# VH-VL binders against Protein ULTRAPETALA 1 (ULT1), part 10

Target 1, 237 residues: Protein ULTRAPETALA 1 (ULT1), of Arabidopsis thaliana (Mouse-ear cress) (q8gza8)
Amino acid sequence: MANNEGEMQCGSMLFKQEELQEMSGVNVGGDYVEVMCGCTSHRYGDAVARLRVFPTGDLEITCECTPGCDEDKLTPAAFEKHSGRETARKWKNNVWVIIGGEKVPLSKTVLLKYYNESSKKCSRSNRSQGAKVCHRDEFVGCNDCGKERRFRLRSRDECRLHHNAMGDPNWKCSDFPYDKITCEEEEERGSRKVYRGCTRSPSCKGCTSCVCFGCELCRFSECTCQTCVDFTSNVKA
Below, E stands for the ipSAE of ESMFold2; O stands for the ipSAE of OpenDDE; V2 stands for 0.75 times the mean of E and O plus 0.25 times the DockQ between their complexes.

## First folded at step 1 (VH-VL)

Design F11 (framework fv_ersodetug)
Fold by ESMFold2-Fast, scan of step 1:
Structure F11 (fold): chain C 237 residues (1-237), chain A 118 residues (1-118), chain B 112 residues (1-112)
Amino acid sequence: as target 1 above (237 residues)
Amino acid sequence: EVQLVETGGGVVQPGRSLRLSCAASGFTFSSYGMHWVRQAPGKGLEWYAVISYDGSNKYYADSVKGRFTISRDNSKNTLYLQMNSLRAEDTAVYYCARGKYWSGFDPWGQGTTVTVSS
Amino acid sequence: DVVMTQSPLSLSVTLGQPASISCRSSQSLVYSDGNTYLNWFQQRPGQSPRRLLYKVSNRDSGVPDRFSGSGSGTDFTLKISRVEADDVGVYYCMQGTHWPYTFGQGTKLEIK
């Protein structure tokens, strides 16, 4: 089903009945779908676990490989390592689910739908060391000169500074918190300023790929502005 | 319908070579590890080789290590076994089998007979 | 290598009666993940083997519930609660815990 404005995805709406029909270990939770999964290493054979798929695109694996195992919820990459594939970083091909009695890699299933949607809106720089979160910069215009100044949203404190600037109708270049600038400086702009909102969903719960509006880094439970109230209500609903 | 069909068996002299093929159909061949298992006349089953889904990992029983080479061509859905330096004790029906969860095999092909004589 | 020993090597059973096959391993089959990688296979005369059970007691799809598996560590049993004519064949236990994989020598089941 398509999501309408104001509707939140829940486990029962994540996938169609026909898409889950032949999968083993299907359990539908409040905001996730759970299936049996596993990873095969050449040395250790099969490691079997449970995979939970969330509407945010998050994937969590609980290993049931050993009675009494106290492993925390694992990412698919961490599960790949746990199963004995420590040097491999191809979890989309190495972690499988059972469909019709056969091992089917995650890359060939509908289970990556939300993960792919989340990742598609976040790009990696060719000069970056490792994967980067897509927490994009925001811009605030000066009331005196009209020039936009770039705010980084890398920490909760930086998000608060941006939040405060956006709520100040008299904000000006001299209020810029990162450097001493005046209306004489050139305007700052970047291709990222056009994109607004959370990369995964409006109800993001600690999403590392979030871009402003929908994440707890950018919104504050103690704030009474409509944006923060709306976010808090939507996250807790 | 999942099918595995072995070919390439025959009668061969000691010290010679044979190449077996296993043609797979009815499933996504590139998603499965594949095994070779043999059965000597009037005897039980003996596992001797496996290849990972992408061909990057291979393991052998000591009795054939260094003499047999397992390989696969995922573009042709075909598993291969190159058998060199054949010995009388290699006489058996050779089955290919699809790897199955929990370190099992199913289904198996119908087998091809290799006879090493004299 | 892990040696798998089956007993008896052959048994004859009257139709409708139970049959039991034992399998013993030279080493524990409990893997470091807590799972026991013990499989049971059936080979009917003139046919290829097929897997019946995995992880000691779990039935593969299509396997009748009259087949059951039990055991732990090094001692395992395959039981057929009510033998039928189609059960004639050779039964093999097989361990996947240790490399290389090894089979028992097989148990031939015949009808009286």
Scores: ipSAE 0.000, ipTM 0.417, lowest interface PAE 15.1, mean pLDDT 76

Design F2 (framework fv_ersodetug)
Fold by ESMFold2-Fast, scan of step 1:
Structure F2 (fold): chain C 237 residues (1-237), chain A 119 residues (1-119), chain B 112 residues (1-112)
Amino acid sequence: as target 1 above (237 residues)
Amino acid sequence: EVQLVETGGGVVQPGRSLRLSCAASGFTFSDYGMHWVRQAPGKGLEWYAVISYDGSNKYYADSVKGRFTISRDNSKNTLYLQMNSLRAEDTAVYYCAREGWDYGAFDIWGQGTTVTVSS
Amino acid sequence: DVVMTQSPLSLSVTLGQPASISCRSSQSLVYSDGNTYLNWFQQRPGQSPRRLLYKVSNRDSGVPDRFSGSGSGTDFTLKISRVEADDVGVYYCMQGTHWPYTFGQGTKLEIK
């Protein structure tokens, strides 16, 4: 058994060697890959830092812009602000890494692979008519048009809106504050009961009575769907 | 018109328990989620517990998990907080607050009740 | 947890002059519905907090129009166009986009 089995398996497996080729400052850690990064502002010039990419999709930046800077574990957005681009809100384009001696935005690199995987709010494609429903999607029938409307239950507020709709026998889709849903819109596909569970895990049967995001009974500890992962991350369990 | 009134605070020794109550009036209590927020002397506001409109779902800050229990009785328009194993760091003014579903924040606050944990 | 950072921590103003308070979040406060759930609260000495603004710029009923809010993403500002004596107190920003809800550390407003 190797002394650094965790480092070899996790960090060395995060990206292929060729994917990291010609990137500056590459270091493979126990559960991360680290590279040199930076952000340029017209006022302060280049702020240089180290970016760590984790398999969870977390991105952490340690700033090395000036001697004595103690900014550690910054998000890319926080680093963009720290570097002098406070109003930009474009960290995927403004935070860069060095590849072949040139500044390359994060948006054009493989380094966002795990971030993009973890940041997906739903397993279905926005453009696919046959996309699978997400775990914890619930459906409520409109009293005016009779069409079922999908509640994705990704936040506490969305869960409260669903609870309110379920408790109101006169609920109308025009009362849905998000997505400007009206009675003229087509009924949501996949509203059948069989699709309410997680399609990515045969052991996930869905919750039939509790829909609140903040309740452990609404979440399956063994489920790896985005909704259950989000719940675990948000409650720090 | 719309009011929340907290009671049950006081001075208590470390390791003991207190139960706080929050009486609601002027609105349909059973339609709203309710929160407990505390403020230590001279410090800022910190959220600690929430309960759903029907009492089926509860969530706590890590610092009070296992020690505090939130509950409600919709027939009496009353919110409760059972505080066990109290510590000096629990000394604070405790506010109950109503959450606005459409606005996602505390739109109505109680006047607060003071809990002092001292030896 | 989302960290909310306010600046300045204390502010002393002359009556009738404007006051400005900054609030910055460690993560974007834009929710999946396109709304930004950033709220502002006022706490006068010895009183309970009172909500002034919700969703960045919307004023609660009974809040004077001299209070205004602006900002987007991670950078927000509360402005008081003409400070009055009863504006003395601590002002808190709060985010309702990410769970758990978190408050800024507060900004104390005093009259010179």
Scores: ipSAE 0.000, ipTM 0.384, lowest interface PAE 19.1, mean pLDDT 73

Design F3 (framework fv_ersodetug; at its last look DockQ between E and O 0.02; V2 from the best seeds 0.00; counts 0 for: pae E 23.2 > 2, placed apart)
Fold by OpenDDE, look of step 2:
Structure F3 (fold): chain C 237 residues (1-237), chain A 120 residues (1-120), chain B 112 residues (1-112)
Amino acid sequence: as target 1 above (237 residues)
Amino acid sequence: EVQLVETGGGVVQPGRSLRLSCAASGFTFSSYGMHWVRQAPGKGLEWYAVIWYDGSNKYYADSVKGRFTISRDNSKNTLYLQMNSLRAEDTAVYYCARDYEGYYYGMDVWGQGTTVTVSS
Amino acid sequence: DVVMTQSPLSLSVTLGQPASISCRSSQSLVYSDGNTYLNWFQQRPGQSPRRLLYKVSNRDSGVPDRFSGSGSGTDFTLKISRVEADDVGVYYCMQGTHWPYTFGQGTKLEIK
C-alpha cells in the first residue's frame, strides 16, 4: 500500500524566479503561482483578473472586481467567455498576461507548463489569498474643467500616464501627452464608465491597487511617488 | 459639497476607550486617504494617523501607536478612530482630514472636529 | 521626527500691510519624486484648519492671490501681500514628506 504522499510542490518551485520576474502581479502562494491576466474584447475592452497556476496543472482565474462576475473561480475558458471575447474557445491565445509591460498570450508563456488538458478538475484550493484584480480603465478628473478623463491602462506607458496624472494635483486635460483632449470635449458617457478600473471603484474591495508593472500599489518598480516609496519601505515592517 | 463630519467625542475617564467617526460626503470617499489630526486646547495641530484609500496601509504617530486604531468603511463613507487607554494628554479636538487623491499631498479638506476630554 | 519651526510665533500687522511667516524644517523636505511637500494652513478663531498652500507655493481653490509661498529644502516662507481682517488666525506649516507628518508651532496673526 504505497503511501503516495503527493509532495505538495510549493508554488515557489513551480517556476524559476527568472521566468516570473518580468511578469506583472506575481504572487507566489503556498501551492500556486498567481499572476495578473486579462482578456481583450473589441466590444468591452480589457477584462482583468488574477490567474492562479497550480502544480496539478489546474488554472484558476479570479475576477472578483469585475462587474457581473459572480464566480470567484473561473476557468480560463470561462473567463474568456466572461470577458465577452468575440473569438471564443481560444483562451490560450486570448487570455494574456503582462510581461515586460506587454500583453502576452498565455500560449507564449511558461505558465502553461503544467497545464494538462485532461485536468478539468479545478481543485478548489480554498486559500482565498485576496488576489487583487486589476481593471484597465481609470478616470482622472481635470482640475480645469472637472471632467473625468479615461485612462485605458493597457500598456505600461498608459499606466504610467495614469499614475502621473493621479499624482498630479494640477492635472488637466491638456496634460494628456498623446490624445489632445481639451476641456471642451464632452465627458465620457456614464454607460462607458461601467468598466472603470478598481483603483477608485467603491465596489471593488480587492483590487484597488490593481495597476500592473511594478509595486503593489502603482505597479511601477521604479516609481518614486510618495505612495509607492512609503509602501515599499514599509512592506518589511 | 465636500464635507467631513466628526462624531463620537465626549468626556471619558483615563484608561477608557472611545470611538470617533468621520462621515464623508460630496466626494468619492474610497479614492482618498484619510487623516486624523488633533488639537489640544490652546495648542497647535498634531498629526497622528493616516489610512490609505483602500485601507491597505496605516501609519501612526508614536504618541498613539498601539493605543489608537484608524479604520474605514468605504461602503459607509466613514472613517473611524478607535481610541483605547485614553490619557489626559489625549484631550483635544479631533479632526478628520482628506488626503488629496491618496498621494499625500496634504490635507485639503477638514471636518469641524469633535471634542474629546479625558478627565478623571 | 521632522521638527518644523515657525517664526515668529506671533505677528501683529496693520491692515493693508504685508506679513511674512517663516518655517524651517530640521531636514530637507524634498521627496524622492522631486517634490517638496510643504503645506500651509490657516485656522481662524473657532474654526477648523484650512489648507492655503500645498507643495510650497500652490494655492488651493478659493485662496486669494495675496497669499504666496516660497522656499526650498528646509526654509520656507508664507507671505501675505496685504493683510485683511479675515486673515486673523493661526497659521501652520506642515511637512508631508516624511512620516510622521509634523506641524509647526503655529503663528498667530493679529491686527493692530
Scores: ipSAE 0.025, ipTM 0.517, lowest interface PAE 5.8, mean pLDDT 80
Fold by ESMFold2-Fast, scan of step 1:
Structure F3 (fold): chain C 237 residues (1-237), chain A 120 residues (1-120), chain B 112 residues (1-112)
Amino acid sequence: as target 1 above (237 residues)
Amino acid sequence: EVQLVETGGGVVQPGRSLRLSCAASGFTFSSYGMHWVRQAPGKGLEWYAVIWYDGSNKYYADSVKGRFTISRDNSKNTLYLQMNSLRAEDTAVYYCARDYEGYYYGMDVWGQGTTVTVSS
Amino acid sequence: DVVMTQSPLSLSVTLGQPASISCRSSQSLVYSDGNTYLNWFQQRPGQSPRRLLYKVSNRDSGVPDRFSGSGSGTDFTLKISRVEADDVGVYYCMQGTHWPYTFGQGTKLEIK
């Protein structure tokens, strides 16, 4: 329920009450739902933790496996590794929650709803035939070399790197961790028109730096900029 | 009411120049890209010029590149087409058309057209 | 350039009967964003073109529901379910996926 004073409660909108009623450790936050989770290894038994599900599809685990464990904000894959399953790549099956007193794998719960939706959007932006492109390539000017650098907006990580570059008035390509867009990449100048965003729309006001106006891939729940806040608020509605 | 009105057409001799104008009203002209499309007598529609909303980009059909220049004045809500080195083949009705908002509409608003006749 | 080919070039229809116009493109009109930028225009005698449909099947405001569009990739159809007297004119398909924009040669619709 939303407060009359305008304070938003996102958790009540992420899942229906009947979907959460038998889960252990349910705690509804402002923009997440938290549940008790764990992962079992043959050698160490059960590692218990708390899983937070966000409307963006992000999943964060706070490990409570041992006293003094300082592992906060782990991904489910990192938690699977931390619990003693270093080579396993099956966190959807190996990380469980408690439903009706039983260990139930994440893959058999509604908790992956937003994660799956986010993954499908990334999958649609892949090169698959018939796949929908979530984002266009965008360009950011380097303050050091003066060149425009191409950002491919196909994954959430790529969108985050672009989002950070756009927010930095002193951005320099030489400080960028993605080596394919450094100032030494001569190919970028030759291919600029082929992959440039917004070149199709003469009415696009961001044609030199056109950005997606909002999707789960390019907007971040932890960001306080107006665009991310607006999109995240609308997702909650 | 959204309107586009073309003017400047007429009869002109080969090799001469002519400038067409398109006056926009009823919408925020500076927010829209604009096109020029022509239609020769008894023939179909042919696109040949576009200008971005702010004048930053322009594209032309190969048949007029180097002879025709598209421009705009957002303070006057007016689109222009400067036609140089006119030939008999340039005889047509010239339409201005508003580009779409966003990416999916196409040319949704057209003017009434102005006739250009290139003859001896 | 993308070549747009319409068929038939002329069509004569009795009032109240259906009409169908085909449009083929020399290459796919599916853009990288998954959208197909195929438009249909109507030009009545002595008048400016009027857009009927955008993105294959979406009607512009004020366009009657008897006009419908279908198709994908390179093959598209405009259908008029019940032709009326004021439908007389030339119909054009137009692609906005590739630069330059290109039109079909037009289909003339006449009443018998």
Scores: ipSAE 0.007, ipTM 0.466, lowest interface PAE 9.1, mean pLDDT 75
Fold by ESMFold2, look of step 2:
Structure F3 (fold): chain C 237 residues (1-237), chain A 120 residues (1-120), chain B 112 residues (1-112)
Amino acid sequence: as target 1 above (237 residues)
Amino acid sequence: EVQLVETGGGVVQPGRSLRLSCAASGFTFSSYGMHWVRQAPGKGLEWYAVIWYDGSNKYYADSVKGRFTISRDNSKNTLYLQMNSLRAEDTAVYYCARDYEGYYYGMDVWGQGTTVTVSS
Amino acid sequence: DVVMTQSPLSLSVTLGQPASISCRSSQSLVYSDGNTYLNWFQQRPGQSPRRLLYKVSNRDSGVPDRFSGSGSGTDFTLKISRVEADDVGVYYCMQGTHWPYTFGQGTKLEIK
């Protein structure tokens, strides 16, 4: 391992930095993004807490409503009730975060992205029995000429080739695993690069959890790099 | 609140040693790489050392290699810089900075700095 | 080592007017992952450095949109569309692509 750039954390890749811009209390963890949130009760005023967003679609809230508050891991619905609101199934509108100094309902933020995707997967289970989480094609740039070369990430072996290339700060066109090429070979046109090889979409973003947290296709038990070792140990714990 | 606080600066004679500390709070310290950067009086910024999140790798500027040692104690959320064989040109404000992984590369959070003066 | 050269070294600007700072590297800053690790920092008088921009053009949280970055290869620019009093300080570019990490020499921005 030669440089800092070879290590990635899934929490840091859940949202683009601009998606979290001006949001109060942002804390990016190893497998979550955390923000300040709250819920307003007409009886008790504002209950303040910390919302954690996970790539699994899970949402966890810990209360900061009073000094010395015993924080529990609450669902958003439970937090809404804990704050003194009596109605169920309104938490998306009644739990808020602070963006640019203003209270904004969760339903109007990007923070529900993974929750909504998890719910949609449940709805699609009957109609998409053989659906696979598909890693999009990625590009690795040559350190000598700057040309980008396309890597397919459809199998574990292909993911390994990409993983190894991304970990090499001196990667060159001659290291390309699919063909014998040099820097003299033409790079793909930019108009072609927008196609990432997703089975059902020409402009897919792929599996977001694999970029940070990893999965069996993009982390390798036989690899000695620390990110693969950490993943293998953590998955088995 | 993400915060880094450096301590351990002071006045020492050439050839002596100092140990700087950087206390971290408000984030998962053991998930981040850490850097030391210095700024000589009236001068610009100069990077000196980095350590991986788990302490497994360390890199140094050539000017301090063999004299300075970066280390960390993740159980105490603390970064250290052991400075041996100090020279007058090591006089500077020393900053610690974290290296954010994933989407945010580079030194996104800095400490307030601690002053080291090497003189007789 | 990668040499980072800033121009100008000092900049005197009237409030509300634009400012532009150039940064040139002695080597390409494109890393093997295709990203360009060129960052900009601001150091106000008596304060620690603050990151403004990362990876050429991405603004950090709380940085006004009047700050923008551009460039590729070895030539990069920080622009302030309209200078305000709080912009006084020294601005540094930094490359994080190659070891060791290196800073430009700094550009001092003053209000006329």
Scores: ipSAE 0.000, ipTM 0.380, lowest interface PAE 23.2, mean pLDDT 74
ESMFold2 (binder alone), look of step 2: mean pLDDT 90; pTM 0.924

Design F7 (framework fv_ersodetug)
Fold by ESMFold2-Fast, scan of step 1:
Structure F7 (fold): chain C 237 residues (1-237), chain A 121 residues (1-121), chain B 112 residues (1-112)
Amino acid sequence: as target 1 above (237 residues)
Amino acid sequence: EVQLVETGGGVVQPGRSLRLSCAASGFTFSSYAMHWVRQAPGKGLEWYAVISYDGSNKYYADSVKGRFTISRDNSKNTLYLQMNSLRAEDTAVYYCARDSYYEILTGYDYWGQGTTVTVSS
Amino acid sequence: DVVMTQSPLSLSVTLGQPASISCRSSQSLVYSDGNTYLNWFQQRPGQSPRRLLYKVSNRDSGVPDRFSGSGSGTDFTLKISRVEADDVGVYYCMQGTHWPYTFGQGTKLEIK
């Protein structure tokens, strides 16, 4: 729920050190964690490979037994088929990693954390009992001129664009996604204290009109509205 | 104005413990990953520990793994380093440093003034 | 671990002349997003390090345009177009692409 949909993260931040301690083949990259994985078929036995887990929820498998080529990266489902389970469609149970010397299915590991989060976030099963527009604006500073540009969090796509902009320390006025602006234009007047409040009340019981249900970049620790308080409390628990 | 102030250093005998603190101000502390970097006398910079913005993820250099513990208290805008089983090779100036933003490592954009730890017998 | 090698280890330059420091990594520093997370830091005598450049060539706020960075893959260069007295200190390159994060051994810049 922490929500890292479109944001890059350092690989060392993806999992707790303790969660990786007993896993075999652990390599921590810039934006991924890599572990040894495999898939067993009755016909061919064990196929061994390497699995990379990305903060976006993407999972990428490289077969260890074939001569290396950049193009041979597989999804877990494709790896399951190539390992001799052509009709299975149960890669979460059939692809395993080694933990404490034992084969453990992906479905029983923390490695699916980001995959599960991204899958749930793509679901349209969440119903809002009010306006679907986000009523809180946020600002991103230009790395060249220092002026803040307003992001209106009116849709999920806009929340994602803001999320990405906040994660980019080189963000510039020319990168503003809603209109062409330059460093020559005046910044929006106002402050986070003035614009951040709920449309109905700064102390609202919850931001039911928000389309973004919460992520670290669109919920604020200094905000006293119920939605921000609830998000922060649930993350820290 | 972004400021990081380290405290807690001192002279200790081998095998003892120290707890370093880094007080942050001038930015939203809870939005940034934080690092501890050290510099031995007359030597270069060496990274030792990182903690994510919410404190849920922590990583250490192999030389201090199991001996040092990084933590943070976002309500107090303070970063900590608990150092156990100190060795002579741990003698250094210890700096806290801010990551760029929200777990994206683009470099250490602000540093504290450092606190000196001397392990001698 | 990725090894960062700087050369030279010390450099003496006359005021107003250019200075150049090289940094080589044992592995490519290109991240999966296409960015290269190579940073340059300056440490003046008795002071804390400060970041000069990030992502190879981007200057931090307040860093003079005399400082520039270039390079790709495994070979990088920090250039000072005209050295000033305040530039005395030790310069470090650092990579953030691969865990654990590693620094070069440092280059001491002195004025002749």
Scores: ipSAE 0.000, ipTM 0.398, lowest interface PAE 21.1, mean pLDDT 74

Design F8 (framework fv_ersodetug)
Fold by ESMFold2-Fast, scan of step 1:
Structure F8 (fold): chain C 237 residues (1-237), chain A 118 residues (1-118), chain B 112 residues (1-112)
Amino acid sequence: as target 1 above (237 residues)
Amino acid sequence: EVQLVETGGGVVQPGRSLRLSCAASGFTFSSYGMHWVRQAPGKGLEWYAVIWYDGSNKYYADSVKGRFTISRDNSKNTLYLQMNSLRAEDTAVYYCARVSDYGEFDYWGQGTTVTVSS
Amino acid sequence: DVVMTQSPLSLSVTLGQPASISCRSSQSLVYSDGNTYLNWFQQRPGQSPRRLLYKVSNRDSGVPDRFSGSGSGTDFTLKISRVEADDVGVYYCMQGTHYPYTFGQGTKLEIK
């Protein structure tokens, strides 16, 4: 029978543990490393995806921008176009991953190592703290009146209130009288919300929609949903 | 400094109407929801109505629902309470209060007295 | 509605002595965010109410440290470690966890 001897998968050799420790959504496969990625457009906001890096230098993206999106094995350039950016030649700067809770362009990460092995671009130094963290207003439907209600996501307390409202099937707008209970239709038409539904724990109180893919303001160490667990494991390793 | 000043109180007969005003200063009025709270003579505090920062939603205590209407004019930094079909039980000092960061009350006005008497 | 019950309804204290006021809610005041929205207000004779404490134990700006709050779930306490003359008034607990917002009936604090 098998001697219970572990075999090192090729994916585990692509990057050092320290290089992956701060990244969100890390999964090590047989011949790839997978991380959470995204692309931000002015019109549609953040598009969520998963990026797989192969030892050949191939990069494949599976889009998770909205429930039911059936885009698989996209190149980063195709994902850039899919997310609403028409300048496909700049995907290295427009597609980002989450490192330490910050959006970091692919061009400033080690993830392009194999893609650009023979290029001087691999010697680029990281001088920035990553992309500026942006929290936008989000909207939650009231189960009593059916109207949308605006949540301002600028502080940890505000993010927690939104997080809990999204996870509460009986949430009602009367809990927060200082907020608007109806949205501007133009804002809803121009904004995409990324669904982050908690599917692992029926007791989760949130993580179904977020302004960003995770930072210390919008992810909670006490939450048992997979998204919060994944973020906490990858950022505070 | 934050200031809230209520006016419009007085003595009225049962079944009549009265309109209260609350003039706000020292903060961006259009960014805050507002409450009305009352206190009957010798009794405790009772919450009665709230209005969202943009006037889009309102909530009332059951005892005043259908009789009282809360409204606001953000261009004038003023909150209103229209009181119809007044009863003796509505006799109280009426306070306006600003919605705090957590939805409750952080700043209160001085109050205006409403007496419903035949 | 959530019923807030205070005890005692009246309390006479000698200057410099401690005072304690209890508040009990008919329903848990723990909100879905894990916070407990229990406030304490002071109303001096002829004045508007002033908030002393929010979320059980947090003092508002300008509130002396001799005022402290404690409790969880349905049982709460306001303590004044050393009563001063300007503490005379009525004290109210108030819950902001459930609509409609409700206050306790009040506790009158007098100096002996």
Scores: ipSAE 0.000, ipTM 0.390, lowest interface PAE 15.7, mean pLDDT 74

